# VHH binders against 2-(3-amino-3-carboxypropyl)histidine synthase (dph2), part 29

Target 1, 340 residues: 2-(3-amino-3-carboxypropyl)histidine synthase (dph2), of Methanocaldococcus jannaschii (q57907)
Amino acid sequence: MLFKTIFYQKLQKKVTTLFNLETERVIREIENLNKNNPKVIFQAPEGLKLKVEKEIEKIKQYFKQKNINIEIYLWGNTCFGACDLIDNHVKNLNVDLIIHYGHEKLSYANPEIKTLFIPAYHIFNKDEEEKILNDIKNFIEKHKSGGKKVAIATTIQYKKLLKDFNPSIILGCRGEVKEGDVILFVGTGRFHPLMIAYKYQKEVFIYNPLSKCFDKISEEEINKFIKKRILAISKLLLNKPKKVGVVLSTKKGQCRKRVFDEIIKLLEENDVNYLPILVDNISPDILFYDVDCYIIVACPRIVLDDYILYKKPIYTPEEFKLFLKNSFKYKFDEIKEDDF
Short names: E, the ipSAE of ESMFold2; O, the ipSAE of OpenDDE; V2, 0.75 times the mean of E and O plus 0.25 times the DockQ between their complexes.

## First folded at step 19 (VHH; framework vhh_7n9e_1)

Design w2 (at its last look DockQ between E and O 0.65; V2 from the best seeds 0.62)
Fold by OpenDDE, look of step 19:
Structure w2 (fold): chain B 340 residues (1-340), chain A 121 residues (1-121)
Amino acid sequence: as target 1 above (340 residues)
Amino acid sequence: DVQLVESGGGLVQAGGSLRLSCAASGFTFSSYAMYWGRQAPGKGREWVSGINSGGYSTAYASSVKGRFTISRDNAKNTLYLQMNNLKPEDTALYYCAREYRQPDWKEYDYWGQGTQVTVSS
C-alpha cells in the first residue's frame, strides 16, 4: 500500500504586487547620490510595508551584484501619508535619501532630507484598464446626454490611469474637486466621497476600480454620519467640559499651529481650562490625562475614523468651534495651506 | 485577522455548473466591496466579477458575462459565485478578494488561498 505522499507544492503565493513600486527609478535615485555606502530609508504605509520589504530585497541584490555597499532601513512606524514625513526623526543618522511610498509630495510639507516620492500606481492588465476607462466614459456620456457635467475625483493610485479625464486628486483630509454638476469618485472606500458629497452638496457617484462596480453616496448616509458627529458635539452642551486637552501633532503636514493658536485663544476667551499636548503620533493609549475631552489639531480623520477607539470624546477644531458657538451646522475640518 | 476562505471548486464537465463560496472573517464584511479573480496555469491573475458592499451593483468580465453570477450574504459574511455553462477555458484557481482602502493604506489587499476549478472537455 504505497502511501503516495502527495507533495502539495505550497504554491508560493507569488505576491503579485498590484502596485508599481518603480524599482528602476528608486535604484537610479540611489545611484545618483554618487556616494560610497549611501544610507537609504524606506517609508511605506502599512498596506505596502510587506511589498516594500520585498522591494528592498531586490534592491539589495542589485547593489550586491554590482559590488556596491548600501545601508538600507525600513521605517518601522506607521505612515499615514505625505504629511507624515520622517526627516526630523532620522537627522541623527545622517540619512542620504528617503524613499516614500504611496503618496505625492504635499506643498505644505517639505522634507529636509532628500525624499523620493513613489505614488505606487495601481497595476491593471490591459483588459481591466479598458473596462475601467470605458465604464467611466460611458458614465460621463450618460450624464452629458442629460445636460450634466461630470467632475472626476480620484486618489493618487489611479492618477496615471485616469490622466485623460483630468481628475482632481483627493488627499486624505482635503477634498478639492473641479467644477461639475455631478461628481464621480474613482477609488475605494466611502470616506472621501462622503466628505465631498457633504462639502459640495452635489450628487457623488462612486466607481470602484477593483470591483468594477458603481455606487452612490445617499443623503441618508450623509445624514447618518452628520447625526453621529452632532450627537457627539451635543454631549458637550449637556456636560460642559471643565478642562480640555488640545493635542497638536508635530508631523510636518499635520502641525497646524495657526489652528492650534486659534483654538487656544477661543478656550481662553470662553474661560475653559486646557492642557496643551504635543505629540508626533496620536493614539488612544497616549491620551490618558485628566481632561474631559480632547481637541485634535492634526489630520481630521483621526477624529472622524477613530473616535470610537478613544476613551474620552475627541473633536476636530471645527467641531469644538460649533460647540462654542452653539451651532449645529456641521462643518468638516480640512487641512489648509494657511493652517501652518 | 482578515481571513478569506474559498470553497466549492472541483472537477466538472464542460457545460456543467459550480457554486463557489468565500467565507470572510476578521472585518466588517458588509462595508467592503468584494470581487472574484482567477489564475489559469501559465497566465496572470484575471478579474472575473465584482460586487459592491450593498450587493446591488455587480460587474463581470466579458468572458464570463451571462454565465456567472456574483452575490453576497452580508448576514453570513459570505461571497458567492454561481458558475453556469462552464468551459475548459474557465479552468483556473479562483480567488476571493477584498478591496483595500485608499489613500491611507491602513489595510492590505486581501486574497484567499483560492479554490481550484477544472473544466474538462
Scores: ipSAE 0.504, ipTM 0.834, lowest interface PAE 1.1, mean pLDDT 90
Fold by ESMFold2, look of step 19:
Structure w2 (fold): chain B 340 residues (1-340), chain A 121 residues (1-121)
Amino acid sequence: as target 1 above (340 residues)
Amino acid sequence: DVQLVESGGGLVQAGGSLRLSCAASGFTFSSYAMYWGRQAPGKGREWVSGINSGGYSTAYASSVKGRFTISRDNAKNTLYLQMNNLKPEDTALYYCAREYRQPDWKEYDYWGQGTQVTVSS
């Protein structure tokens, strides 16, 4: 009761989005370490760091009031997603526990240091929850009366709210949607609904739980996005690269070594010179080599979201394969378990 | 930097009207869904109305439906809330908000400072 009361009092002073950081669970897990002065690292994506800073203050005060010593650190670097595990960076610090916010554990990325994953589910007022659930139920019933089954897709923040709809959970680097005649994406942003509409060749509707508005992905916006990437690939067809940088991320959830090896084999088979590059974090300022372009073997969103920031053209592995095949049937790159 | 600045609040008699504005800057306004929220003293936050990026899909809380109209002018980067037939229970600090984008948690949620609406009987 005390932790909920303190949490609500602080939030009532400030109008902002609320996420469940599961304070009681975090405290319990720290206590269960049964160690004198345990070392705990808190890791969060950029959008949660300020909220996690406040969470750390609450946890410090709790243990101070109980006269229990604890060593707490906030991981200061950017967390780029569920696949961004920091085990290797901090193993020399003898860390007892990592608290990883905003994500669930990925099946193909296993931490070596004990890690507690806190999904940070969005907290809605009861009236908001009722409206969201009723809007979705009504949408499903309307399509059912027209003989169409609706498949629900959403993101981690809404997983708990939407549990009774058995939704597909879309990840930043991968996502599969269960079978249906139409798809309703519950969430924000248009990239994943666009990708899903293209991938499955199905009607994709959007329900935005923040604005509480319905929307739909149009053929026009799909074609515009695909055309932009096809034009980037066409540059390679007009001026074939003499030397290519091939970049592999060493992050556990992004280190697609099998895909990297496939790309290297293809370059060698086509007598194209290359520079194999290993990095932890991919950013524009570390890619300064004398190459014509880069192939980014990591999270595909690095290419699709950030390509304009790079001095040389960057491509996903799937995009580069399209160049080699002289194909214009675009295929989105995704991270899969057998890529590793 | 992303900024949302509300204006148009004030003291008004019950049954009256006000039009709130939210000036947006620091981001591509036309790409984001927007919404209005409000908070009265001692009360929790209440979602009021939302609008999609194109401005053609809108939604309202049942407490304001039929009395409030949300709109946007993407050329002027401005969100509006026309409030008619105001009631004392509409008294609150009204906030303009931009949707956060997921699943990557790249962006913070953004809310304006708010504009006070006080409705007298």
Scores: ipSAE 0.702, ipTM 0.908, lowest interface PAE 1.2, mean pLDDT 86
ESMFold2 (binder alone), look of step 19: mean pLDDT 84; pTM 0.839

Design w3 (at its last look DockQ between E and O 0.58; V2 from the best seeds 0.72)
Fold by ESMFold2, look of step 19:
Structure w3 (fold): chain B 340 residues (1-340), chain A 120 residues (1-120)
Amino acid sequence: as target 1 above (340 residues)
Amino acid sequence: DVQLVESGGGLVQAGGSLRLSCAASGFTFSSYAMYWGRQAPGKGREWVSGINSGGYSTAYASSVKGRFTISRDNAKNTLYLQMNNLKPEDTALYYCAREYRQPDWKYDYWGQGTQVTVSS
């Protein structure tokens, strides 16, 4: 069944979105290892893995022509972000280099194995680039004529295209946006614009560089999302937990030990029993303990995206703090540099 | 399985019309922005038109604006491109696409394409 699905994907015509995988740079970095049989691991998000498979084929051919042996592996597990560093899983393999696609290095997560981050910038043709840039320029000028300054936020794959707008780069579990009267999010998906609109209490518009359409985050969307999470917190107020699992991720970009310690102190101050749990990958099948709920000290998107999959309620550290304060003023959890 | 299947292409005289369809399955169609692209012989890929998930915001390449109309029927999981006043320069393989999303880049899907040939 799965083989046939993959086979159909490979037989589809070659028209596909193009990303700059920087083949020459990757080859150069491998050559600079100055080793006759270097061990290299390629790590990529799920949606880039088939493109990276093709990239590996090209790189193998290059080194075969130079009569250089190279040991290449594709990391088969899902890569969730730059926080997903695989150092500890592969340190016994004597790995010389990791190629990490689709993300940029996090300032608070330093790999112990040499790692090359390849952002995988989206390749637009020239006409598309011109339209995108003009659409954004026109939006900025429209608001400037009305006396409003526009702050630009985007994601990594558009960073190069938008460089002249000095955009804020949204990094998965962390979203800092520069000052402005309104915010234009350039990208896809509605979670980041929604979070930003709530966090900054400002108008947030969306420009989708793929469809090239403008859109806006509505107050109704924001209220609906916030209400769902407040209802989840309200269950704790109605039935106070007797025992709480407190889960800390050991991934370098998610191991917020300082936040974990704060939560433990709060539980002790409120006489709530707890089980401290260390995990690498958080999933429903490993959280089977006799607790009333879990506090997930990791990337907040684990809670916000996947909570339905868990047999016990899961909460972010900020959500649990709201329960303890009896507060209905929702606050999104975010990873910050001093959390570690 | 996520699938996008285009249809409605063919041979048409200059000045004529065609309507392309893109049948979507394997995902929540109404949640995604969609777009059409094309590739003419000897030319690179060209973005043609886009539409937001709700269907109320559309955009067009300057070469097709006023002649092409993108639309969607979220109940039928189908994307459309109405092409009027066709020109020989519109000859291309037309394909529909769904936006990809952060963080794992999943859902970058393109159809097989449908050939449109406009004769002088």
Scores: ipSAE 0.678, ipTM 0.896, lowest interface PAE 1.2, mean pLDDT 86
Fold by OpenDDE, look of step 19:
Structure w3 (fold): chain B 340 residues (1-340), chain A 120 residues (1-120)
Amino acid sequence: as target 1 above (340 residues)
Amino acid sequence: DVQLVESGGGLVQAGGSLRLSCAASGFTFSSYAMYWGRQAPGKGREWVSGINSGGYSTAYASSVKGRFTISRDNAKNTLYLQMNNLKPEDTALYYCAREYRQPDWKYDYWGQGTQVTVSS
């Protein structure tokens, strides 16, 4: 018992990571397999891969010291979220356990191989925690004094830190926020807060826990974003597509088959020729077909964030529906449980 | 490749001033929030100051508030930290850092740091 504690303490001191990779939990889960020479795959998003590499080294050393053989792999391809599971890709390898970093399990994406999800909570020192919490408290009180209720939204990395605020956790490409007059998004980036602002038509403020700065989604920013997408849709009105590529991702959390079928039906009803395409990873390089545009039935962010990388116009299912309906009331595409 | 290169550190007497610079490359600098951290000998990393992507929102640790000023020039891809009225307790390796982003999990990056030593 003492040797385990000392080893874990030594391992924790060596890698000052910004994220809690829950080394002990991972080790325990591997041990609980009760298998000789277990095969374990580590999956991590791009921003965690190097940290996870170091983690793997620690884990290897642990088992080596225990004279336990373990077969470990780092998943070398992309990990876009808990929607991007690798269980189907590794069936032929007889994998015993997958360690998935940076996300929580999605209700509509179930791995067939035992998968341990590690949220990778951000680690702050006490002073930073106190500052962050106080800044948020002050923000809430300020608005409360003005008769406004603040709803807190955040990403999984800050769930533990913000537990007392009962935050809504933004998972994947779906933004569900509890009731409030004003929304404070705690996190990095602007995609989620922008989406939330448009969806709920409420003031959305941002607190970045890294910079510790406040920001706000402006109406101008929203309008600019929407205008760009409406413009993209309007191009279809000018040049009606003769043939459309309909791309369905095979990723478990993105394989929105019901949405795909709906789109196909709409295309048929409107006498639009189409090419159905199945892919795992959607990228510009793999979409080179003789079509006028693509409908991406996968993560909406592929379209919203990366549309500029594609040679031909790409649209979300909702966007293309707007075209078919001759409507310019923009609607954000979101992955829903009933999409599958 | 993303790079952050700090400069401007050195030896200064108590009450003196230094201006740190961080040259950024390999990413769209104007799209990211940035911050400064420091690490004193025998101590852990400490957050010092942060600035949003647009440069109009700033934050400071209580220990440096009123003495330090963070700024950025997005056209030059450079982050700055003006340090006035320096104290011996400000002695540390100062790091420039870029935020990581979710949900795409772009890396957080830290520079190699620049040494600031304040003598009594």
Scores: ipSAE 0.857, ipTM 0.958, lowest interface PAE 0.5, mean pLDDT 92
ESMFold2 (binder alone), look of step 19: mean pLDDT 87; pTM 0.879

Design w4 (at its last look DockQ between E and O 0.59; V2 from the best seeds 0.73)
Fold by ESMFold2, look of step 19:
Structure w4 (fold): chain B 340 residues (1-340), chain A 121 residues (1-121)
Amino acid sequence: as target 1 above (340 residues)
Amino acid sequence: DVQLVESGGGLVQAGGSLRLSCAASGFTFSSYAMYWGRQAPGKGREWVSGINSGGYSTAYASSVKGRFTISRDNAKNTLYLQMNNLKPEDTALYYCAREYRQPDWKGDDYWGQGTQVTVSS
């Protein structure tokens, strides 16, 4: 049928999840600069860049219709989170405004250039919203009838949807959760719920708002993950490293200089040779030095998500400290304000 | 590249059955939650059913509960939707989808091309 053919062709175009990019708010903030030919940079995580490219075209059209000149750039490099501020890379361009998508401002990372954070909240249709909220309400009531208080944790894209539950917002570099007898993580992926279950020694359930399924973090799952990291640490106990690469990220939200200095001091106290390395973006390709392992002083997720991709073993600062203490009581690394 | 290919749609009489398949490639299928959606002509998209990565937790839209069954075979990288007691209201383009993992931004949601299901009364 003609309708079937037309519809099939439109669906063959990649259909993606709809996020609120707050176009009108971005336009308003640009207009409020009150400058002739303002310079604006758009920054986004990799998964949002194509959507932001389309957003830029809409904004260009708006200002063209008003006969207003505007200088727009898309930041082409990776953006791993709100910790990834680009101020220092572009200060020679006299940039008036940075639009930072997909995150909210971190308390410990202050932009020097005016920055508008656009969280990119997930847009659900009304029947999905109703089901999600009812599923969570029913979960809370069931546990309340058993005498248990439920703490809700989620990620930024669901913050608006879940506002009435007063959720803790989990960022990749830090996982603090409000008080409760059990924890319900509303989101995707299992790393954050696993980390929370281990950190707080509490029962952690998962509600996935896309599949709308409940799940639970098992003890076996936790033990499997921790065992892998403890095994990596124990290799250092068996073969003391002769030379260690110590990598510090220059990204404002990851540049934990005090932690870096502490690690250097520990290496010197133990007569371990080291190579101090400064980088902006950490990747396997740039770590090719003649060392036995690396200590990554940056966002902990770089080690925990990607360690298998590296040619040499990589460790968080907390993992290296466990090696020095000859300890098997694993501790997740987290970025804190006093690390800087 | 992530690829999702639906099949198994067709024309069926009311009260009949169909089994939809979604062949997945380009990612570790067993690590991701999956779901089915549908879109009738001139209407918005509707979530139909979801399943966790391990295949043991499932959920259904109220319009479909008791008639449809979602399942997966992680060894064959395939998602299924068994559709029983079909009604004309089930007529739609059905598509499978993989969850996104927004906090780490490792990939985006992927949606298949869809497979048409038409239920005649």
Scores: ipSAE 0.714, ipTM 0.907, lowest interface PAE 1.0, mean pLDDT 85
Fold by OpenDDE, look of step 19:
Structure w4 (fold): chain B 340 residues (1-340), chain A 121 residues (1-121)
Amino acid sequence: as target 1 above (340 residues)
Amino acid sequence: DVQLVESGGGLVQAGGSLRLSCAASGFTFSSYAMYWGRQAPGKGREWVSGINSGGYSTAYASSVKGRFTISRDNAKNTLYLQMNNLKPEDTALYYCAREYRQPDWKGDDYWGQGTQVTVSS
């Protein structure tokens, strides 16, 4: 018992990571396999891969000291979220356990191989924690004094820190927020808060726990974003597509088959020729077909964030529906449980 | 590749001033919030100051508030930290860092190698 504790303490001191990779939990899960020479794959988003590499070394050393053989791999391809599972890719390898870093399990994406999800909670020192919590408390009190209720939304990395605020956790590309007059998004980036602002038509403030700065989604920002997408849709009205590529991702959390079928039906009803395409990873390089545009039936962010990287116009299912309906009331595409 | 390169550190007497710079490359600098941290000998990393992507919102640790000023020039892809009225307790390796983003962690938290600031009594 003492040797395990000393080893874990030594392992924790060496890697100054900003994230809790829950080394002990991972080790325990591997041990609980009760298998000789277990095969374990580590999957991490791009930003965590190097940290996970170091983690793998620690884990290897632990098992080596215990004279336990283990077969370990780092997944070398992409990990865009808990929607991007690798269980189907590694079926032929007889994998015993997958360690998935940076996310929580999605209800609509179930791995067939035992998968341990490590949220990778951000590690703040006490001073930073206090500052963050106080800043948020002050924000809430300020609005409360004005008769407004604040709803808190955040990402998984800050769930533990913000537990007392009962935050809504934004998972994947779906933005569900509890009731409030004002929404405070605690996190980084502007995609989620922008989406939430448009969806709920409420004031959305941002608190970045890294910079410790407050910000706000402005109406101008929303309008600018929507205007760009409406413009993209309007191009279809000017030049009606003769042939459309309909791209369905095979990723478990993105394989929205029901949405795909709906789109196909709409295309047929409107006498639009189409090419159905199945892919795992959607990228500009793999979409080179003789079509006028693509409908991306996968993560909406592929279109919303990366549309500029593609040679031909790409649209979300909702956007293309707007074209077919001759409507300019923009609707954000979201992954829903009933999409599958 | 994302790169952050700090400069402007050095030896200064108490009450003196320094201006740190962080040159950023390999990403759209104007789209990311940035922050400064420091690490004193024998101590852990400490957050010093932060700035939003547009540069109009700033934050400071209580220990440096009123003395330090964070700014950025998005056209030059450069982050700055003006440090005035420096104290011996400000002695540390100062580093600039970029925010990371979920869910895909596109753009990991990057920080530079740092620049040494030493304040003599």
Scores: ipSAE 0.834, ipTM 0.951, lowest interface PAE 0.5, mean pLDDT 91
ESMFold2 (binder alone), look of step 19: mean pLDDT 84; pTM 0.848

Design w5 (at its last look DockQ between E and O 0.22; V2 from the best seeds 0.00; counts 0 for: pae O 4.0 > 2, placed apart)
Fold by OpenDDE, look of step 19:
Order: structure tokens, then sequence, then C-alpha cells
Structure w5 (fold): chain B 340 residues (1-340), chain A 120 residues (1-120)
């Protein structure tokens, strides 16, 4: 017992990682397989891959010292989220366990291979933690004094840190926030705050726990974003597509088959020719077909973030519906449980 | 297209100063918080400093606090980092960022970076 503790302590001290990779938990899960020479695959988003590489080395050393053979792989492709599971890709390798870093399991994405989800909570020193919590507390108190209730939203990396604030956790491409007059998004990036601001039509402030800076989603920012997408949709009105590529992702958490079927039906009803396309990873280089535009039935962020990278216009299902309905009331596309 | 172009890096002796600039285009600069990050050889990318959209709120990593000053000119769509009393440990590629999403760091905009080398 003492040797295990010392080894884990030594392993923890050397982890200069900004994220808690829960080394002990991973090791325990591997041990609990009770299998000779277990095959374990590590999947991580791009920002964690190098850290996970180091983690793998530590884990290898641990098992080596115990004279336990283990077969370990790092998944080399990009991981976009808990929606991007690899169980189907590695089925032929007889994998015993997948370690998935940086996310929590989605209710609508179930791996067939045993998968351990490691949220990768951000690690702060005590001073930083105190600063962050105090900043948020002060923000809440300030608004409360003005008669406003603040709802806290965050990403999974900060769930543990903000536990006392009962935050809404933004998972995937869906933004659901608890009741409040004002929303404070704690995290990095502006997509979620922007989406939330538009969805709920409330003031959304941002606190970046890394920089410890406050910001706000402005109405102008929202309008600009929406205007760009509306403009994109309006182009379809000017030039009605003759043929549309409808792209469905095979990723478990993105394979929105019901949405796909709905879109196909709409296209048929409107006498629009279409090419159905199945892909795992959607990228600009694989969409080169003789179509006028693409409807991306996958993660909405592919369209919203990466549309500039594509040679042809790409649309979310909701956006294309707006075109068909001749509506300019923009609606964010979100992945829902019923989409599958 | 969103573009961030860093400049002002170079070789400097310990105790010296540099001023980095980041020219932003392709988006409403004044609507976004901006950040400086850096990546030293063999190390991961780390945040250095941040400034909110209005420029009235700033923050710094503990390692650079009191030595670095972040500022912005929204009229010029430019972000600045004044670095004083530079140390060898400040040697890194410095990046300008609008935002980043952890942990995948995708869909956010980074510049190509400017190299800062501090010699002992």
Amino acid sequence: as target 1 above (340 residues)
Amino acid sequence: DVQLVESGGGLVQAGGSLRLSCAASGFTFSSYAMYWGRQAPGKGREWVSGINSGGYSTAYASSVKGRFTISRDNAKNTLYLQMNNLKPEDTALYYCAREYRQPDWKSDYWGQGTQVTVSS
C-alpha cells in the first residue's frame, strides 16, 4: 500500500499538466480488466495529445515495474469531443478499454467498447483558484445587488472548480443554461457564449479562468454573426441550388439520422436534386462533388466555425430549412437526443 | 478571413525589453477579448496575458506579472505586449489569440507567432 502511494505521489508531482488526467483512476481501470496483456487505446483532443503521450509513458512504467504486460496505443486522429468515439474504428483490434480524455459521456453516444471518460479538469494552484472563485462570487454579488440573478455556465474542465455555483455544463453543441437574468459563462472560447446569448436573449458575460478576464457578448457581435449566416442563406434564394450534397457523419454522437431523413424528405418535396454522402470525418478536401452546396448533418460547429475553409457553401440543417421556408429568423442548429 | 499577425519578436539580452504587436483583421476586433500566449521549446502552450474587448480589464500570468503589459488599440485593430525585464525563461514563440477552446484548441484563431529569445 505504501509503495503504491509513493509511486502515485511521485507521478503526480511530475505532472506539470494543466489538466488532471487522473492517472490513478486510469491505472485502476486497467487493472480492473483482470486480463493478461490488456489492449488499451488512449483518445485525446489535440490540446491534450502531448500530455497524454507523457501519461502513457508513466502508465507503461507503472505496469512494467509490476511485470504486467500491457498493449497501449495513442489514437492518432483528432478527437472533436465525446461525440467522436472510436469504438467502431478499433473493433477489429479487440480492444479491451478506451481512455477518452477531455470530455464526459454523452447520453446519445454509447461506445460498444468499454470507455473511461476523463474530464481533464483544469488544475489551478490555490491562489489561482481563490482568485477565480472570488472573481465569480463578486460578479454574482454585484448583479444580485442590482436585483439580478446570475446563472453560471461552464465547460467540463471547470465543473469541479465551480461546483459550489451549481453551473450548467455545456456539453457538445447544445447550450442549456439554468434560469437567470444574466448568464456568466466561465471558460474559453466565444462560440458557446454567443450561442447562449442568442438562444436565451439574455446578457451573457464571459470569464476566462486562465486569463482571469471578464468580457461580454455584445449585441453587435451577435448581430454580426447572424448577419453573416443570413447572408449565406440568402444567396440560396438568389441562386437556387440544383443539386445539394447532404453529408451525414458516421460518428456516433453526430450521426443524426433522423435529421438526415427529414432533410432528404424536404429536398424531395421541393424537387431539389441531392447527393447523399456518408463520411466519418468531414473536411474540405473530401467534399469536391458536383453540387451547388452542402448540408452538413453532423456537428453544427463544422458549418459555423469552418465554413470559410470549404469551396462550396455549407449549411446546417436548420439553415437550409430557413431557405426552404423563406425565413430569415435564424435558428442555431443543435444536436438533440431525438436526432438519432 | 480572420487573421492575426504577430511582430516585434527578436533576440534580446536578459533584462532587456521588447514590444510585440498583433495586427488583427477579418473580424470586429473591438468585440473580442484578446490574449497573448507563448510556447517554449519542449513545453506546452501557456497563456501570458489577456485583455477584454474594451481594454479596461487586464490579467497576467504570475510568471510575467509586473513585467509585462498588455494593451490594445481598437481603432488600429492591434494588440500589444510590452515586455520588460525579460528573462531567459521568457524565451518562447509568442502567439496572439482571439479566443481558444480547451482542450482541443480548434475553431479559435491564433497567429503564426513571433519568436522571442532572451539570452543570459
Scores: ipSAE 0.039, ipTM 0.421, lowest interface PAE 4.0, mean pLDDT 89
Fold by ESMFold2, look of step 19:
Structure w5 (fold): chain B 340 residues (1-340), chain A 120 residues (1-120)
Amino acid sequence: as target 1 above (340 residues)
Amino acid sequence: DVQLVESGGGLVQAGGSLRLSCAASGFTFSSYAMYWGRQAPGKGREWVSGINSGGYSTAYASSVKGRFTISRDNAKNTLYLQMNNLKPEDTALYYCAREYRQPDWKSDYWGQGTQVTVSS
């Protein structure tokens, strides 16, 4: 078998990130409905949908073996976060239970249909878990020896892993961090650490649990981001808009009606014409109106992450207020409980 | 669409060296942290090494530290793994991966892998 090792056919393997979808908990909650032919909708972020499809197959087989009828649907539209509740979309379907993956319930977004939230925590093997926890412990001890208290911030998928560090859980729309001299953000991406560094005026480090590398948010990085948004606001001062599209999301966790009303009042006080627009999902293809810019009253990340994709300039409510008040002290927009 | 294509695997004798490459396309490579993993036949997957988006912060599993070196060339959209002093225990399918981010819950941002076989 000389050619076995030289011409060995490549072993075909799929490697996937594993998330805990809590199959047994989902089954138990469906059983607890105590209904003939209950109607259940599964809702998931785009990246989890194929895994949730497999979960649905498992759950269907479980109930088939028990001779229990069940009507299951997968919600086909994108789920952007815990704020993306589908109650209003499906009220005519007499739905008994919604399974919402990838998030925890928000205090300001209450489902009217019974909803089970499954966080989908990241599953690390023991070797990875040990390295991650030791890296973080060593970081904390290093700073403690220098007289500094470290506050830990993370995102939902790492909450279980980091529970002994009592972390703040950062949401895409809101970044509250417990008190500390230094902040360690455990997660991926640089937006949350940048926002936190600016908001709290504190040193922010990053530990990426996937690459297992440390990093730090620099002042230059913060200044570059802020300057870009200030320049966008400054262009409104040079070319004052004559007509503004004011977009309000109807999603329960994003429908900040009080903020919308405040923006409308400010536009009227400043003699700026406007078009009030209600949408469910905000995307570039549905904003085609004859306006000079849009004010997006929804999740702030839509503006900050996606503005380049839109045909007209888009702004957060806080950014537009800065224009109206001729202020250049930038403030990140965040969803708050009293915005509704 | 995001694609990661590994290359550079093969058969090598113990003590030898190999350099793995991972060609990336369909995303802004320089903005993402990357890592290498491996899976031996009949065993679970193992994280091997990681690197931040800028290429200046690296990390290694204890089993490969001192023998393997991760690097990246952001101008060429390529991730590398230099593997020295290879041992039979390093025999595995090696894959590169891009970090997932919220709300994009995707673990399908990985390559199909390249086989490394170390003979004694």
Scores: ipSAE 0.708, ipTM 0.910, lowest interface PAE 1.2, mean pLDDT 86
ESMFold2 (binder alone), look of step 19: mean pLDDT 86; pTM 0.868

